# Designs tried in a protein design chat: VH-VL binders against Rho GTPase-activating protein gacHH (gacHH). Part 22

Target 1, 179 residues: Rho GTPase-activating protein gacHH (gacHH), of Dictyostelium discoideum (Social amoeba) (q86l99r1233to1411)
Amino acid sequence: SNKESLPFRRDVIEKVINHLRENSLDTEGIFRLSGNMESVRGIVKSFAHGEPNLSFEVHNISNALKHYLRSLDPPLIPYEFFLMLLDARKNEDAETIRNIFWKIPSDNRVVLTLLVDLMVKISENSNVNKMNSKNLSIVFGPTILKPRTPTLDRMALMTETQLQCGIIQTFIEDFHYIF
Below, E stands for the ipSAE of ESMFold2; O stands for the ipSAE of OpenDDE; V2 stands for 0.75 times the mean of E and O plus 0.25 times the DockQ between their complexes.

## First folded at step 12 (VH-VL; framework fv_umesolerbart)

Design e01 (from b05 with light chain G30R; at its last look DockQ between E and O 0.90; V2 from the best seeds 0.00; counts 0 for: pae E 3.1 > 2)
Fold by ESMFold2, look of step 15:
Structure e01 (fold): chain C 179 residues (1-179), chain A 117 residues (1-117), chain B 107 residues (1-107)
Amino acid sequence: as target 1 above (179 residues)
Amino acid sequence: EVQLVESGGDLVQPGGSLRLSCAASGFTFSTYWMNWVRQAPGKGLEWVSFISDDSSVIYYADSVKGRFTISRDNAKKSLYLQMTSLRAEDTAVYYCARDEWEYFDLWGQGTLVTVSS
Amino acid sequence: EIVMTQSPATLSVSPGERATLSCRASQSVRSDLAWYQQKPGQAPRRLIYGASTRATGIPARFSGSGSGTEFTLTISSLQSEDFAIYYCQQYYDWPPTFGGGTKVEIK
C-alpha cells in the first residue's frame, strides 16, 4: 500500500533514476503502463527502507518510483513553492519558474534535475516509447507538486492539476534553460 | 469485441442539462485515458474533454469549461459527460474516444445532442 | 491554441489515382500529428500517427509525411472504399485540435 507518508531518501532516488536511464528509454509506455501490484508494493518498501531492490521488470520499477514520489511528505517540490510555481506557469513565465527552481533546497534540486533529465531522454525517444512531454506531464504533474491543503472545490482542483502538469511540461521542454 | 457505445443524447432546451454515458467492452477500460469529441452537423471534429485512467488529470475545451463535467467509473467500465447550461452551439454528435498516446484509436458510434428552443 | 488548416477542402480523384492531402499547423507540433478517415454516418478511424507511422491494419497505400508545421497524407492508388473525409489532428499541446477536413470524392 502507498497510503502512508514515506521518508525522502536522495541516494535511493538517484540509484533508481540511474537504473531507469540505463534500462527504460526503449520501453513502450514507461511510467504510464501498470506493473504487478505485489512486485510494486515490495519495491516501494525497499525504497522506503533505503535498500532499493531493482531486480524486477522495468515497469514495476518505474511504477514503484512513481508511487514512492507520490507518498513523500513533504513532496519533492516542498509545499512553500507550490503557489509560486503555479502562478508563474499561469503567466507562462519560464524565467520566474527558473528562479523559483534555484531556490528549492539543494538535495531536492539534484533529484529534480535527475528526474527531469530522465523525462527529457524518454521524450526524445518518444517515437519508440510513446511517451512525449505531454504524456509525461500527465503522469508526473500530480506526483511531484501538491498543495499542503487540497482544495475541495472541483473547478479549482482541476485548474491546479492542469497547472501542475504544465510546470512539468515546462521543465521538460525548457530543461536546458531552467536547469 | 472491442467497442464503445454512447447513450443519453436527446433534444433539450437552451439552459438545460443532459448526461451522456459511454459503455466500454472487450478491453481493460481502467488502463486507458478517455476523451469526449463532438461534431456539429455537417462540420468538423472538436475535442471536448479528457480524463486520465485514475481520474487524477482532467482537461476541458474552453468552450465547455465550467458547464461540462467528465467522470468515469472503472468498475462499471463507463465514461460520463454531465452537461449543464446547454447552448445552441453544443448541438452535435458526441463521441466517446479511447486515448492511445494522445491520439484516438477507438471511437463509439456517437450520440446526438440537439439544443433547440 | 494550435490551429490546424487542411487543404484542399474537396479533392476530386479518379479511382486508381493518387490523392495528396495537406495539413498545416499554426506553430510547430514536431511529429505529434495523426490522420483520421471518416465515412458518412460513421465515426472517424485512425490511419496515421507520429506524422508517418501507419496504424495496425491500415493498407500500405496510405502514407504520411512531414514535421513541424507542414504535413501530407498520400493515398497512392485510390480504392472505392477510400472516398471519405480525412482529418488531421495535433497532439503536441492542449487542447488537441483537428483540421477542418478534406473530402475525397470521385472525379
Scores: ipSAE 0.438, ipTM 0.812, lowest interface PAE 3.1, mean pLDDT 91
Fold by OpenDDE, look of step 12:
Structure e01 (fold): chain C 179 residues (1-179), chain A 117 residues (1-117), chain B 107 residues (1-107)
Amino acid sequence: as target 1 above (179 residues)
Amino acid sequence: EVQLVESGGDLVQPGGSLRLSCAASGFTFSTYWMNWVRQAPGKGLEWVSFISDDSSVIYYADSVKGRFTISRDNAKKSLYLQMTSLRAEDTAVYYCARDEWEYFDLWGQGTLVTVSS
Amino acid sequence: EIVMTQSPATLSVSPGERATLSCRASQSVRSDLAWYQQKPGQAPRRLIYGASTRATGIPARFSGSGSGTEFTLTISSLQSEDFAIYYCQQYYDWPPTFGGGTKVEIK
């Protein structure tokens, strides 16, 4: 990504997630449908400054959260866990994924737990909001789990992306086991 | 009118290559995830490939991995499928299918690809 | 992958009669199940999504039911234009998979 990295702010992310938990579970296309880009940029800026502006419509807030998470360096899931998680996903090894998760630094782990918990709650209401675990995994896969060095090979990149999404899907579907 | 129109289907020899196109109209193409689905003559439907709105996420069926490449040009409101190393079993009508909420709510008329020596 | 099995392969029904089509998943797909209609020489058309939600423009005689692994498409009173092949499709997990189809033909 060519975008500037933003500072990791646990407290801000928690507030945003809590807001979305309370206000977006029945919102069709939450995290998928686009918001107003100008609004989204402003909200992201508020995140970076430590005081989230949550006065906007939930699509704007959710998109701001995505954009913010995407801009983190290192990602929400630190780089050192990337290959291990992908390998575990290749082997459909939920136990290994669980073990890797618990090695993640505490602040990141807490935020990840809250984020996936939100995804679980959203997915449980997919009949209304149309966002099942598969859908959410596509949205968040490459957002929070990235390699330190970009994959150049096209086929390798495609496989990588699928595994990224698959890991998020596993987080959602096996939430109580992993977290 | 909301529609998808496929093109590019042809007769090719095994091992050959072919590029399919899908032109979208009547809706905001750039906001939709898209798919290719194919149907062999007299057979059922088989999902082939998926691409997200910004092309950040792509999926392929195992049967076409390494041989097919899905892509899109949102400015041109077009979806593409580059096929290489074509096999007889790739013979099918190929449909462009719009992804609404993981199901396909809009289909093109399809374009026939025939792989034969 | 999740295997979708439709039965019967062919269903012979008289006009005005009720048609019941079955779709089974090899594992639970919850309610992430769609039904499509395909007529000869035409592209598939979406009928039902979310297992039981009728798409816009679809006649009321079409209804979907079920959850988990067992699903049913019902045509309450078959019309002449309803003779076609019907496919179920799960979109719960990758890859999306279709059933083998049920051909509804005139008895």
Scores: ipSAE 0.657, ipTM 0.892, lowest interface PAE 1.0, mean pLDDT 95
ESMFold2, look of step 12: ipSAE 0.424; ipTM 0.808
ESMFold2 (binder alone), look of step 12: mean pLDDT 92; pTM 0.930
ESMFold2 (binder alone), look of step 15: mean pLDDT 93; pTM 0.936
OpenDDE, look of step 15: ipSAE 0.483; ipTM 0.844

Design e02 (from b05 with heavy chain F50W; at its last look DockQ between E and O 0.64; V2 from the best seeds 0.00; counts 0 for: pae O 4.4 > 2)
Fold by ESMFold2, look of step 12:
Structure e02 (fold): chain C 179 residues (1-179), chain A 117 residues (1-117), chain B 107 residues (1-107)
Amino acid sequence: as target 1 above (179 residues)
Amino acid sequence: EVQLVESGGDLVQPGGSLRLSCAASGFTFSTYWMNWVRQAPGKGLEWVSWISDDSSVIYYADSVKGRFTISRDNAKKSLYLQMTSLRAEDTAVYYCARDEWEYFDLWGQGTLVTVSS
Amino acid sequence: EIVMTQSPATLSVSPGERATLSCRASQSVGSDLAWYQQKPGQAPRRLIYGASTRATGIPARFSGSGSGTEFTLTISSLQSEDFAIYYCQQYYDWPPTFGGGTKVEIK
């Protein structure tokens, strides 16, 4: 139903991530708890227009970033890297994951690095914010790593989803090796 | 009050099907991850399935993969477990459980599923 | 899967005394460990999460400790309502797994 893709705006995403780094590390359930849907939709519009409005409660901003990233087409990790990353995760091969990451287009890599670094910082404070690497991977796995055509096979979809989350968890836990 | 209420447990023949429901009240259901956990008579707890708040991520225990399907309807504040190809070893009390940071802070009363030859 | 082993299977304790329950993980789970209480005919109730953090409304006589592979639940000054089965559960990795339970009975 939402056919219109949103434009990839590196500068907008960087501003939003920097804002969250300054304002969210102590926030319980950041990226997991929902915001006000009306506010979130308005904030997403401001991202799409290139002028992010960050004068909102932090949960609305984090949810807006999630929705924005989910709406990118192609996604933040382009479609052609999906199966390669999942296969490398299945084989528990962090070296191959690193090699694949460095083949991703440079603007996407910069945004990914900033986003995963934010997740690392959040997870390091998980005793306060309750968001460890496993929790964050559940939130971001299907958001930024997804297939061009979702499978209709229920068992394959479940396996792909688990591997999507595993890739993000590897990014967080092995950040300094991969990035 | 904050609660979860399961329903749909029944006596079923092997190979049969059942659909369990879990009704949530007193909290914002759409913000929570949810689980099914079962307990065979006189036995311990066994995790069955987990679903994220928006259904984008789903996990199953190996023992139920391909036979059970978890789903939710956030507008109806309801969690479901569709069970097919039921076996005697699926006999248990089935609990729905609210996931707070991957530990289960709220449990329903359970609904009994009996699979008997 | 991470196997959780509880011991003893049954612990006989007099009211007012201390009970100490053990839980061992087959690999390190850090502090991602919860404890539940289950009374006959009832659903489980969460007592402890994060290995040592008491859930809201749980009496101070319940305390948890440990990290990695070895965990304990201590119940000081047992009350009549504390005679139940206690389960540990790891949430470090998929699938979440429970121990086999420790039944705390009146001696």
Scores: ipSAE 0.274, ipTM 0.736, lowest interface PAE 4.3, mean pLDDT 90
Fold by OpenDDE, look of step 12:
Formats: structure tokens, C-alpha cells, sequence
Structure e02 (fold): chain C 179 residues (1-179), chain A 117 residues (1-117), chain B 107 residues (1-107)
């Protein structure tokens, strides 16, 4: 199950990101292709306990990170920034997005920086791993940026999802400006 | 044999609704992202909608946003497109297209949707 | 959205001759470019992806080249079955967009 909220562990996330930085840049479909769900659940549990099990194949580890991040409550990007970021994205306002980012709590901001840095590095090798900024944004948009209360209207939800993904894409493509 | 088969195309009046279906066979449907792409008579190709393997992410072209709804049933190996508020410019052959990294490696033969008064 | 422009709209070529089709993007799409072939009354068929990678089962006479904003599909020696419309498509950014197509016809 990926729906239970897990504690935020900065140190664990950093270790996992470092591992993926070293071992996954040339992995086709990293973060997109599924791993073994039993392994993934086990790895996620290790995250929650403070000692990441990094002995698994990178798809399992990357999926574990994805699922772990998804389970955070509040999300990696706290709820209070959700609407502001979406509005900024609607207006294609990278400056506002930057300003909002720097208001994010320190631990979250550090983790977000590391995570997006990893995405940048992955995207730079997209000719090999097939994961460009767009693909990565699709994976992480709804994962780390979500509303406090679910959007009920289906069409509104679809638009919301696109904006979520767009914000992450902006993080990746304008990384040096924002971070 | 790996294939996609579209159905549901019909003649409808403007403002009407129609539901298209796409049946997949010969491959693990549930692991693939899927698309609808349409082609107006004598015209080029236009991407319409995209849906992830678990339906968690969906995209629409601006031209159909708010009117069309893409969905899938992985158990039935089926892709759907619910169309509402149909317009004359929606007239096209609608193709079901299997996604591979946002290009399309498998196409159905298409189903014709005609919107006319 | 990224606009894809194909030229020429129609290309008349004799059997056995070389055909060169152009595709231009309004902004860089890197190598995220695919080519499709569509024959009358048929669905499109993928020929090339990643700008230059030939899909499985596609004859060697088909080749793709280019990066950034300029791309080319080359048919080294046109066969009778190659007369069709060819489309390029970028998948670098949302939404995915197609060119207007090039019709390859018999001279």
C-alpha cells in the first residue's frame, strides 16, 4: 500500500538520490518503468525506518522513492504553495515560481533541489535513458505537488495534473534560474 | 497478433455525444500508455489525448479539452474516448495509438466520426 | 506548442530514385522526432524514432537524420510500395505535434 503517510526523512532521501545519481543516469525508463512491487514496498519501509535498502535494482529503488514521496503528508511541496504555483504556471511566470520555491521550508527545499538536480542529470542523458524533462515531469508532478483536498471535477483534475507536471518541467528546464 | 481495433464511430449532429472504444490484443495492455490521434478527411494527423498505464495522468489537446474524456479498462484491455458537445471540426478518423515514449509504435485502423447537421 | 513544418508538400520521384523529405521544428526538439508512413486508406506506420533509429521491420532504404530543428527522411531508392504520405512528429514537449505531411508520388 502506498496510501499511508510516511515520515519525512531528509537524510534517507539524500542517500537514495545520491545512489540514483550514480547508478541510474543511463537506465532506460528510470522512474517510469515499474519495478517489483513487493521489493518496492520493502524498500519504502526501509526508508520509513531510517535506513534505506539500496541493494536492489535501480527500477525498484527509483519506484520506491517515487512511492515514498507520494505517501508524504504534507507532500514534499507543502500544501500552502500548491495554488500559488499553479497560478504562476498558468501565467508562465518563472520568476514567481522561483520566488515561491525560496519560501518553501528549508528541509523540503533542500530535498527538492537534490531531486530536481537528479532529474536534470537524467534528462541530459535522455538520448540513452529516454527520460526527458517532460517525461520526468509527468512522473513527479502529481507525486510531490498536490492539493490538500482532492479535486472532484474530472476535467478540472485533468487541467490540474497538467499544471502540476508543467511546474516540475519548469523546475527541470530552468533549474539554474530557480534553484 | 499485436493489434488495436477501434469502434464506435458514427454520424452525429452538432452538440451530440459519442463514445469510442479501442480493443487491444496480443500485448500487455496494462503496461502501456495510450493515445487517441485523429485525422480529418484529407488532412494531417492531430494528437487528441493521452493516458498513462494506471490512468493517474491524462493530457488533452486544447481543441478537445473540456469536451472529451479519455479512460481505460485494463482488465478489459480497452481504451475509451467519451466525446461530448461535438462540433463539425471534430469530424475525423480516430485512431487508437499505443504509446512508446510519446511516439506511437502501434496504430489501429481507425473509426470514422462524422459530425453534421 | 511546437510547430512542425514539412517540405515539400508534394514530392514527385521516379522509382529507383532518391527521395529527400524535410521536417523543421519551430524550436529545438533535440532528437525526439519520429517519422510515419501512411498509405491510402491505411493507418500510419512508424518508420523512424529518435530522429535516426529505424523501427523494427523497416527496410534499410529508409533513414532519418538531423537534430534540433532540422530533420530529414531519406529513401535511398524509391520502391513502388513507398508512394505514400510521410509525417514527422515531435515528442519533446507537450503537446505532441505532427507536420503537415509530404506526399511522395510517382513522377
Amino acid sequence: as target 1 above (179 residues)
Amino acid sequence: EVQLVESGGDLVQPGGSLRLSCAASGFTFSTYWMNWVRQAPGKGLEWVSWISDDSSVIYYADSVKGRFTISRDNAKKSLYLQMTSLRAEDTAVYYCARDEWEYFDLWGQGTLVTVSS
Amino acid sequence: EIVMTQSPATLSVSPGERATLSCRASQSVGSDLAWYQQKPGQAPRRLIYGASTRATGIPARFSGSGSGTEFTLTISSLQSEDFAIYYCQQYYDWPPTFGGGTKVEIK
Scores: ipSAE 0.029, ipTM 0.679, lowest interface PAE 4.4, mean pLDDT 93
ESMFold2 (binder alone), look of step 12: mean pLDDT 92; pTM 0.929

Design e03 (from b05 with heavy chain F50W, light chain G30K; at its last look DockQ between E and O 0.04; V2 from the best seeds 0.00; counts 0 for: pae O 12.3 > 2, placed apart)
Fold by OpenDDE, look of step 12:
Order: C-alpha cells, then structure tokens, then sequence
Structure e03 (fold): chain C 179 residues (1-179), chain A 117 residues (1-117), chain B 107 residues (1-107)
C-alpha cells in the first residue's frame, strides 16, 4: 500500500476494543458493513493523535479501527513473522503458530490478544450479528498480517490471502490454546 | 568487527555424527535469528535450518529433518548443528548465516564436512 | 517449494562492459528477492535485497530490477573484482530457495 503509515498506539487501540466489546456484539455486520467515510477518517485521525473519538455509531468506529490497523507499518503482526506463520498454516501446525505468536513483541502481542478476544466474542454471537470466525478472518487477515512488499500477481495474492485469513481463523477458533 | 566463524568440519563415514559450531562476534547475537546454509563442492547453495533468537521456533529443510538438530547458546554467542545419520549427499561447506527478513546479511567462511567411506 | 532458475550459467564479459544476469521464479515472489556474490574460496556476500535495494557498502554499479517471476542483476561496468558467481534467492515463500548461480568470467 502507498498509504502513509500511522503511529502504533497501544493505549488507543485498547480503548477502542473495549468500547466495541461493550457496544457492538449485537451489531449485524460489525467490521464488515461500511460506515460514513468522512466520519471514519475523522475517527482514524483521532486515533493517531492519541485521543480516540468514540461518540460515533459503532460501524464508523469499527471501520476506523480496521482502517487504522491496516495503515500500520509495520503491521500489527510484524513482517518478520509473515513467512513463518504462512508456513505453519500450510502444515496445519497450531503448535508452531502458538510459538510464533509468543515471539511477537509484547505490545503487539497484547493488542493482538485483545483484538482476537473481541473477534471471539463477536463470533460467539454470530447468530445475531452474522459475523462468524470465517467472516472475521476475511476482514482481518490482510489487515494485520501482510508481507513487506505487496504482490501484483492475482494468483499469488489469492493464495496468500487464503493463508492470511486461515491464520486469523486459527487465532479465533483456537484462542485458548494459542493465547 | 562483525563476523561469524564456523568450526567442527571433518571427514566422517556414512552413518556417523558430527557437531558444527559457529562463533559470533561484533554484534548482539541474542537478538538475531540464525541459519545454516550448505554448499556441496562445485554446486549451489541450499538452506538447511533456521532458529529464532530464543530457540522457541525452529525449521529444517526436508532433506535433513529427523537427522539434524540446530541449537544455540546466546550466552556463549554460539550456534550449533548436530548432525546424525550422515550421508554422502551431506558433503558440503556449511555456512553460518545471520537472518534479516528471511534473507541473509552476514555469512561465515564456512566449515567443510566430508562424508565418505 | 519455489524453484529459482538463473541464466546464463556462464557469462563471459570484458572489463568495463555491462553484465546482465537473469533470475526466474517458478511462481511469483513479488519483490522478495535477494542477490549474493560469491568469489572463489569465499562465503557469499549480500548485494541486493527487496529485488532492487542495494545493500550497504555495495558499489553503485550493481543494480537489481524486476518483480513477480522475472528479475535482473546488472553490473553497469564490470571491474576486475566482480568476476564471481552470483546467486539469486527468494524469501517470499518457505523454505527460502536459491538459484543455480551465474558465473561471470573474464572474456
């Protein structure tokens, strides 16, 4: 992506996640349905400045979080873990995925834990909000786990995306084992 | 000076065992992931094994799985490769290589392992 | 695993001339490609990473280009110390894999 990276703010992310945990579990299409882009941009800006504006509707806030995470450089899961995680996923090796997770820098690891915990809570209520583990994985896979250089090849991108999503799905479905 | 120095290469018979060592200096060894890469005489390069900074994650090439064991001692700034059940095709110069984003930015001069009857 | 193929196997070039080395991947590796130089009796030395980023201390006459499956290492004006074997390596997918190398020799 050619987008400018935003600073990583653990404290802001935690506040946003807590807000969403309390206010979005029953929201149909949370993280999937689009919000108002102007509002989303404003909220993202507030994140970057260290004071999250949480006075907006949850779709705007969730989309802002998604956008903010996507803009991080390095991503929430640092680049050096990308290939190892993909390889572990290819081999369906949950133990290796767990080991790799615990090698992630502490601040990133804490945020990742909180984020996936939120996904677990959302997925548990999928009968209402329509966001199961698969849907959430599709949303967050390419958002928080990505290579240093983007691929231009469609086929390679498709395979890569499937693995990215699969890893996030593993995080959600095997949460208690990994985290 | 930043450097890696391999040792332990020798002539061994098929089925034998050998332990290679790599001594690091000039940088914070404990923060780097490390690799072994080998090169058969007159041939190209082949990745062998990878180990994380705290040894929590380890990878092997299929050709050496079950036979080779990578380890490290961060206090001694040393990397090791325990080789067992050696085969003729394991004959190679073995390089210690420092990892940076899954490519290698620092190499030792290598140590020769010869497996022959 | 991703197979890397280098061509030509041997390249004869006169000092001061341009050398062009090719590296092909069996599937896309995006820009996750490194180049190494290996002189006789020595360990490999990193030249390029990210397909086109020159490593620290590497002369400007070395340049890398390409993406996807086709990559090129160019030496704009070959120096006497540049005669060596050059290897490409992908780190897009696991395990990392090397090309067979191109030997650059004096014409």
Amino acid sequence: as target 1 above (179 residues)
Amino acid sequence: EVQLVESGGDLVQPGGSLRLSCAASGFTFSTYWMNWVRQAPGKGLEWVSWISDDSSVIYYADSVKGRFTISRDNAKKSLYLQMTSLRAEDTAVYYCARDEWEYFDLWGQGTLVTVSS
Amino acid sequence: EIVMTQSPATLSVSPGERATLSCRASQSVKSDLAWYQQKPGQAPRRLIYGASTRATGIPARFSGSGSGTEFTLTISSLQSEDFAIYYCQQYYDWPPTFGGGTKVEIK
Scores: ipSAE 0.000, ipTM 0.548, lowest interface PAE 12.3, mean pLDDT 92
Fold by ESMFold2, look of step 12:
Structure e03 (fold): chain C 179 residues (1-179), chain A 117 residues (1-117), chain B 107 residues (1-107)
Amino acid sequence: as target 1 above (179 residues)
Amino acid sequence: EVQLVESGGDLVQPGGSLRLSCAASGFTFSTYWMNWVRQAPGKGLEWVSWISDDSSVIYYADSVKGRFTISRDNAKKSLYLQMTSLRAEDTAVYYCARDEWEYFDLWGQGTLVTVSS
Amino acid sequence: EIVMTQSPATLSVSPGERATLSCRASQSVKSDLAWYQQKPGQAPRRLIYGASTRATGIPARFSGSGSGTEFTLTISSLQSEDFAIYYCQQYYDWPPTFGGGTKVEIK
């Protein structure tokens, strides 16, 4: 499929996550509030070229990471895991979610672990930054977990989206069990 | 002037349909998550539905799932609730509410929906 | 779904005295708890969020406390304009849920 996409660069994502871990835990609305979109686009280009430019206000960096992850094809959680994870979430089956996570390719698993650990740390400080696990799951559910072919049924789309968010919320809340 | 104004409440027969609107002014509507909350006469508050800023994520209360459809038009700064298969227990004042951090920091005045034969 | 239980249903308080309203969650909501005031014929307005943080413009006589499953709203010196119904609301998990309300009336 010929869509706008960016290359997966584990080393870039790790560097950006580590930067945010050191600089964003007290930032109100991190990952939800927008940055300057011209700056964000430039930063995303630096990620794609393997040379992340992190000399920007933290909202520009968090938005750039979010947009970069959204532009990955395949997504961070590869397409073949989508339906299995949704079914496991629908059944509230954290053990199966853990088993599926460990089948994800190793580079993707490392990045996902770092990303969810960042979300855990942010959520632990949500009284300051306002981003609890529910807020973060809304931001990251559709960003990193999506179907190869979206359904045309509006009701099914709504249910799938709720389950996508729920899986990310489970990752955050049950981090030490799953990861 | 920062405000939300609901409209479209009416008297409707059971099984009927009705569309509620909420007009926003004085703030950047497109960056906020939005809610419908209702209050039956003499009763407490009940959350009805939620929609993200870009409409990519939507939630409904179990009591309205499958019958109500929330939507928004960011260009028109408007929130909507399409109601179908209305029941007597849907009788309530319907509020639109702005979602700051999952608590509701701005409310409209409400619009009354009455479902009666 | 997280059930929010408010008590008492009605609280009679003399002007100038302290009103104490309770809210209990069926499971921990940490500090993701808001309080609203609703006066007769009006929409609700937020008073408190994060269990204890007053919203902008809310008088200092309103204070919130608690975490986990038990929460309290205190009005330290009740004024005539404080006669209203008060609701707690959790925003920890879907769906957001409200308590049944506590009506504060003049004794």
Scores: ipSAE 0.428, ipTM 0.803, lowest interface PAE 2.9, mean pLDDT 91
ESMFold2 (binder alone), look of step 12: mean pLDDT 92; pTM 0.926

Design e04 (from b05 with heavy chain N35H, light chain G30R; at its last look DockQ between E and O 0.80; V2 from the best seeds 0.00; counts 0 for: pae E 3.0 > 2)
Fold by ESMFold2, look of step 12:
Structure e04 (fold): chain C 179 residues (1-179), chain A 117 residues (1-117), chain B 107 residues (1-107)
Amino acid sequence: as target 1 above (179 residues)
Amino acid sequence: EVQLVESGGDLVQPGGSLRLSCAASGFTFSTYWMHWVRQAPGKGLEWVSFISDDSSVIYYADSVKGRFTISRDNAKKSLYLQMTSLRAEDTAVYYCARDEWEYFDLWGQGTLVTVSS
Amino acid sequence: EIVMTQSPATLSVSPGERATLSCRASQSVRSDLAWYQQKPGQAPRRLIYGASTRATGIPARFSGSGSGTEFTLTISSLQSEDFAIYYCQQYYDWPPTFGGGTKVEIK
């Protein structure tokens, strides 16, 4: 029903993440720098059809993954977990965040684990690639953790977005505890 | 060729409002994270606000939170700062700055905001 | 919020001499530190990022060092164009914060 919606394909995301793990850890600005828009659109289409085309420069692949994840409906972290996670982050309650993560459906958990593990590896090499946990949280916070209905209050939206980024940053920094 | 140009600085009464604009040229504005940074006359630099490339992430300095609103129009290659409830301590040259890895690689010339007492 | 403290406030040096500028953070910022140069009536210019990496086009006489809470900018042989105010800036955590500046002036 969503014109921008794309199907969730665990197998595709796993292949793309593994490709990036092998090819992107030394890449400056990975996930933040843009790619060629025509290439990115074509790659996203290949993801949606279940046959990922990874024969492109790495920035095009990373941008395609980002856009694909943004286009999922429901998002990678299903809507029903949004408010719980934000509340747990607001209360600085990492134990509750962990408990909520383990309630997420198993296919989504596997993908999220692979994605956050990639972010951990990238951030550990940030002296080369320039992407620390703060940068990655800005890129991925609103991409994979979204409300079912966005608030109309601009200040509330800003606060929610900051908490979304905080959740991703917590995932990266406390990976060993949460995952 | 690559530049940022601020405009909209003016003399304003305390409690007044003002909208600053920043026009980008010579680069793909829509892919960059952007900031406002200010400098009071004869003083140092103070970060004001941040907006991500798609406006999905926004931060403000505590000193301006609730009074200033950052926004952007990627089609017009423009960054904005809507300022309300202005105070004497908001008097400064306001710079727009392009973010590269959380530090600022491109700055505009600045626009002066004066809040008269 | 991380407070950045620069010293000295003013540094008087002769052309050709070495200048050493200090920047201290109130808590560790690891190596997430940048240095800027600002001349009168101009916007700041980025010199150094990552505590020690020179930006493209910055002369080799500028060098940065340090990690954690203590950082140094060194100008090994001052040129006439180097008399300016220098700011450090941490980008480790929100909000980004600047030091108060060190004015490097002709002795």
Scores: ipSAE 0.392, ipTM 0.761, lowest interface PAE 3.0, mean pLDDT 90
Fold by OpenDDE, look of step 12:
Structure e04 (fold): chain C 179 residues (1-179), chain A 117 residues (1-117), chain B 107 residues (1-107)
Amino acid sequence: as target 1 above (179 residues)
Amino acid sequence: EVQLVESGGDLVQPGGSLRLSCAASGFTFSTYWMHWVRQAPGKGLEWVSFISDDSSVIYYADSVKGRFTISRDNAKKSLYLQMTSLRAEDTAVYYCARDEWEYFDLWGQGTLVTVSS
Amino acid sequence: EIVMTQSPATLSVSPGERATLSCRASQSVRSDLAWYQQKPGQAPRRLIYGASTRATGIPARFSGSGSGTEFTLTISSLQSEDFAIYYCQQYYDWPPTFGGGTKVEIK
């Protein structure tokens, strides 16, 4: 409740993703290693204003994107799809996951596709950048897939988080089937 | 010097509780994922728990789910493991380990937890 | 979970000889495998990650090979300080799992 919500800007996200696609695939720890927080805040602010500042090194930009996505309300994956995706993951049902994805609003779906595509490309170069599908899923799981109401039970939250990460991992590993 | 130092190991009765601590120094603790790994006397290594840098992602081994709680205080550069409902099979040296790229590149000296009547 | 099996349980080797340790995974872990060395009363020490990459400060006599389900740690010429227990660990999937270890002892 105390978190700031930023507006969803598809055009900005696409520009940032394209930049990262071109400049970050061989960057060790991309999206995981921290940047300069002051720089990151400034970059996020530029996103919110519709003019992304991409003059910074890729760790600052990637962390800015991560922070920006985390601040979205609703999340990149809208709330109504949260439980459905988690249930599908529990059942290891890739077909259902695919069907759910294609029900996501078009702007969100496009951005999600671009984002996961970037993750796929990063993961394919994991021998260099050290970011495999599992690492990326940990970074992005709770970032873009969230419940409308926070889970209070500790055990339930643990399971939920694992499923969140699992969904992202599935998106990456089964990208061509789902997207 | 880059190091991890565990503490809190003790002798406790079955059903008891214990809190382990791990103090980090010599590196930026807040940016690292952390683990607990344990080793029963004369036995091999067993992964126990994982926590991401911002605590947003946590994993537990099935053997400790519902009983153990991993947490961290980045300001204090500390990792914790709250153990409850302890069992004899929980007897082990408990190591805190730093995650580099999903393998463990730094280990503490370990702290012994003994669960016995 | 992925089960890691190490063999042999104990390996007797003379100083200066070659030691070959095996690690098998119940399913493919690609190259997401690490090796650790543990001496009595000490914490494990990372030797190899990514199946074949030596960690910083690890002597060249240590080498890792393999992918998928079969992995090998080789000590080309065993030194006195190399007598220890060696563990393999997969980090391909949750949970991380270790092999049972191979004790390298002096013949």
Scores: ipSAE 0.624, ipTM 0.886, lowest interface PAE 1.1, mean pLDDT 95
ESMFold2 (binder alone), look of step 12: mean pLDDT 92; pTM 0.919

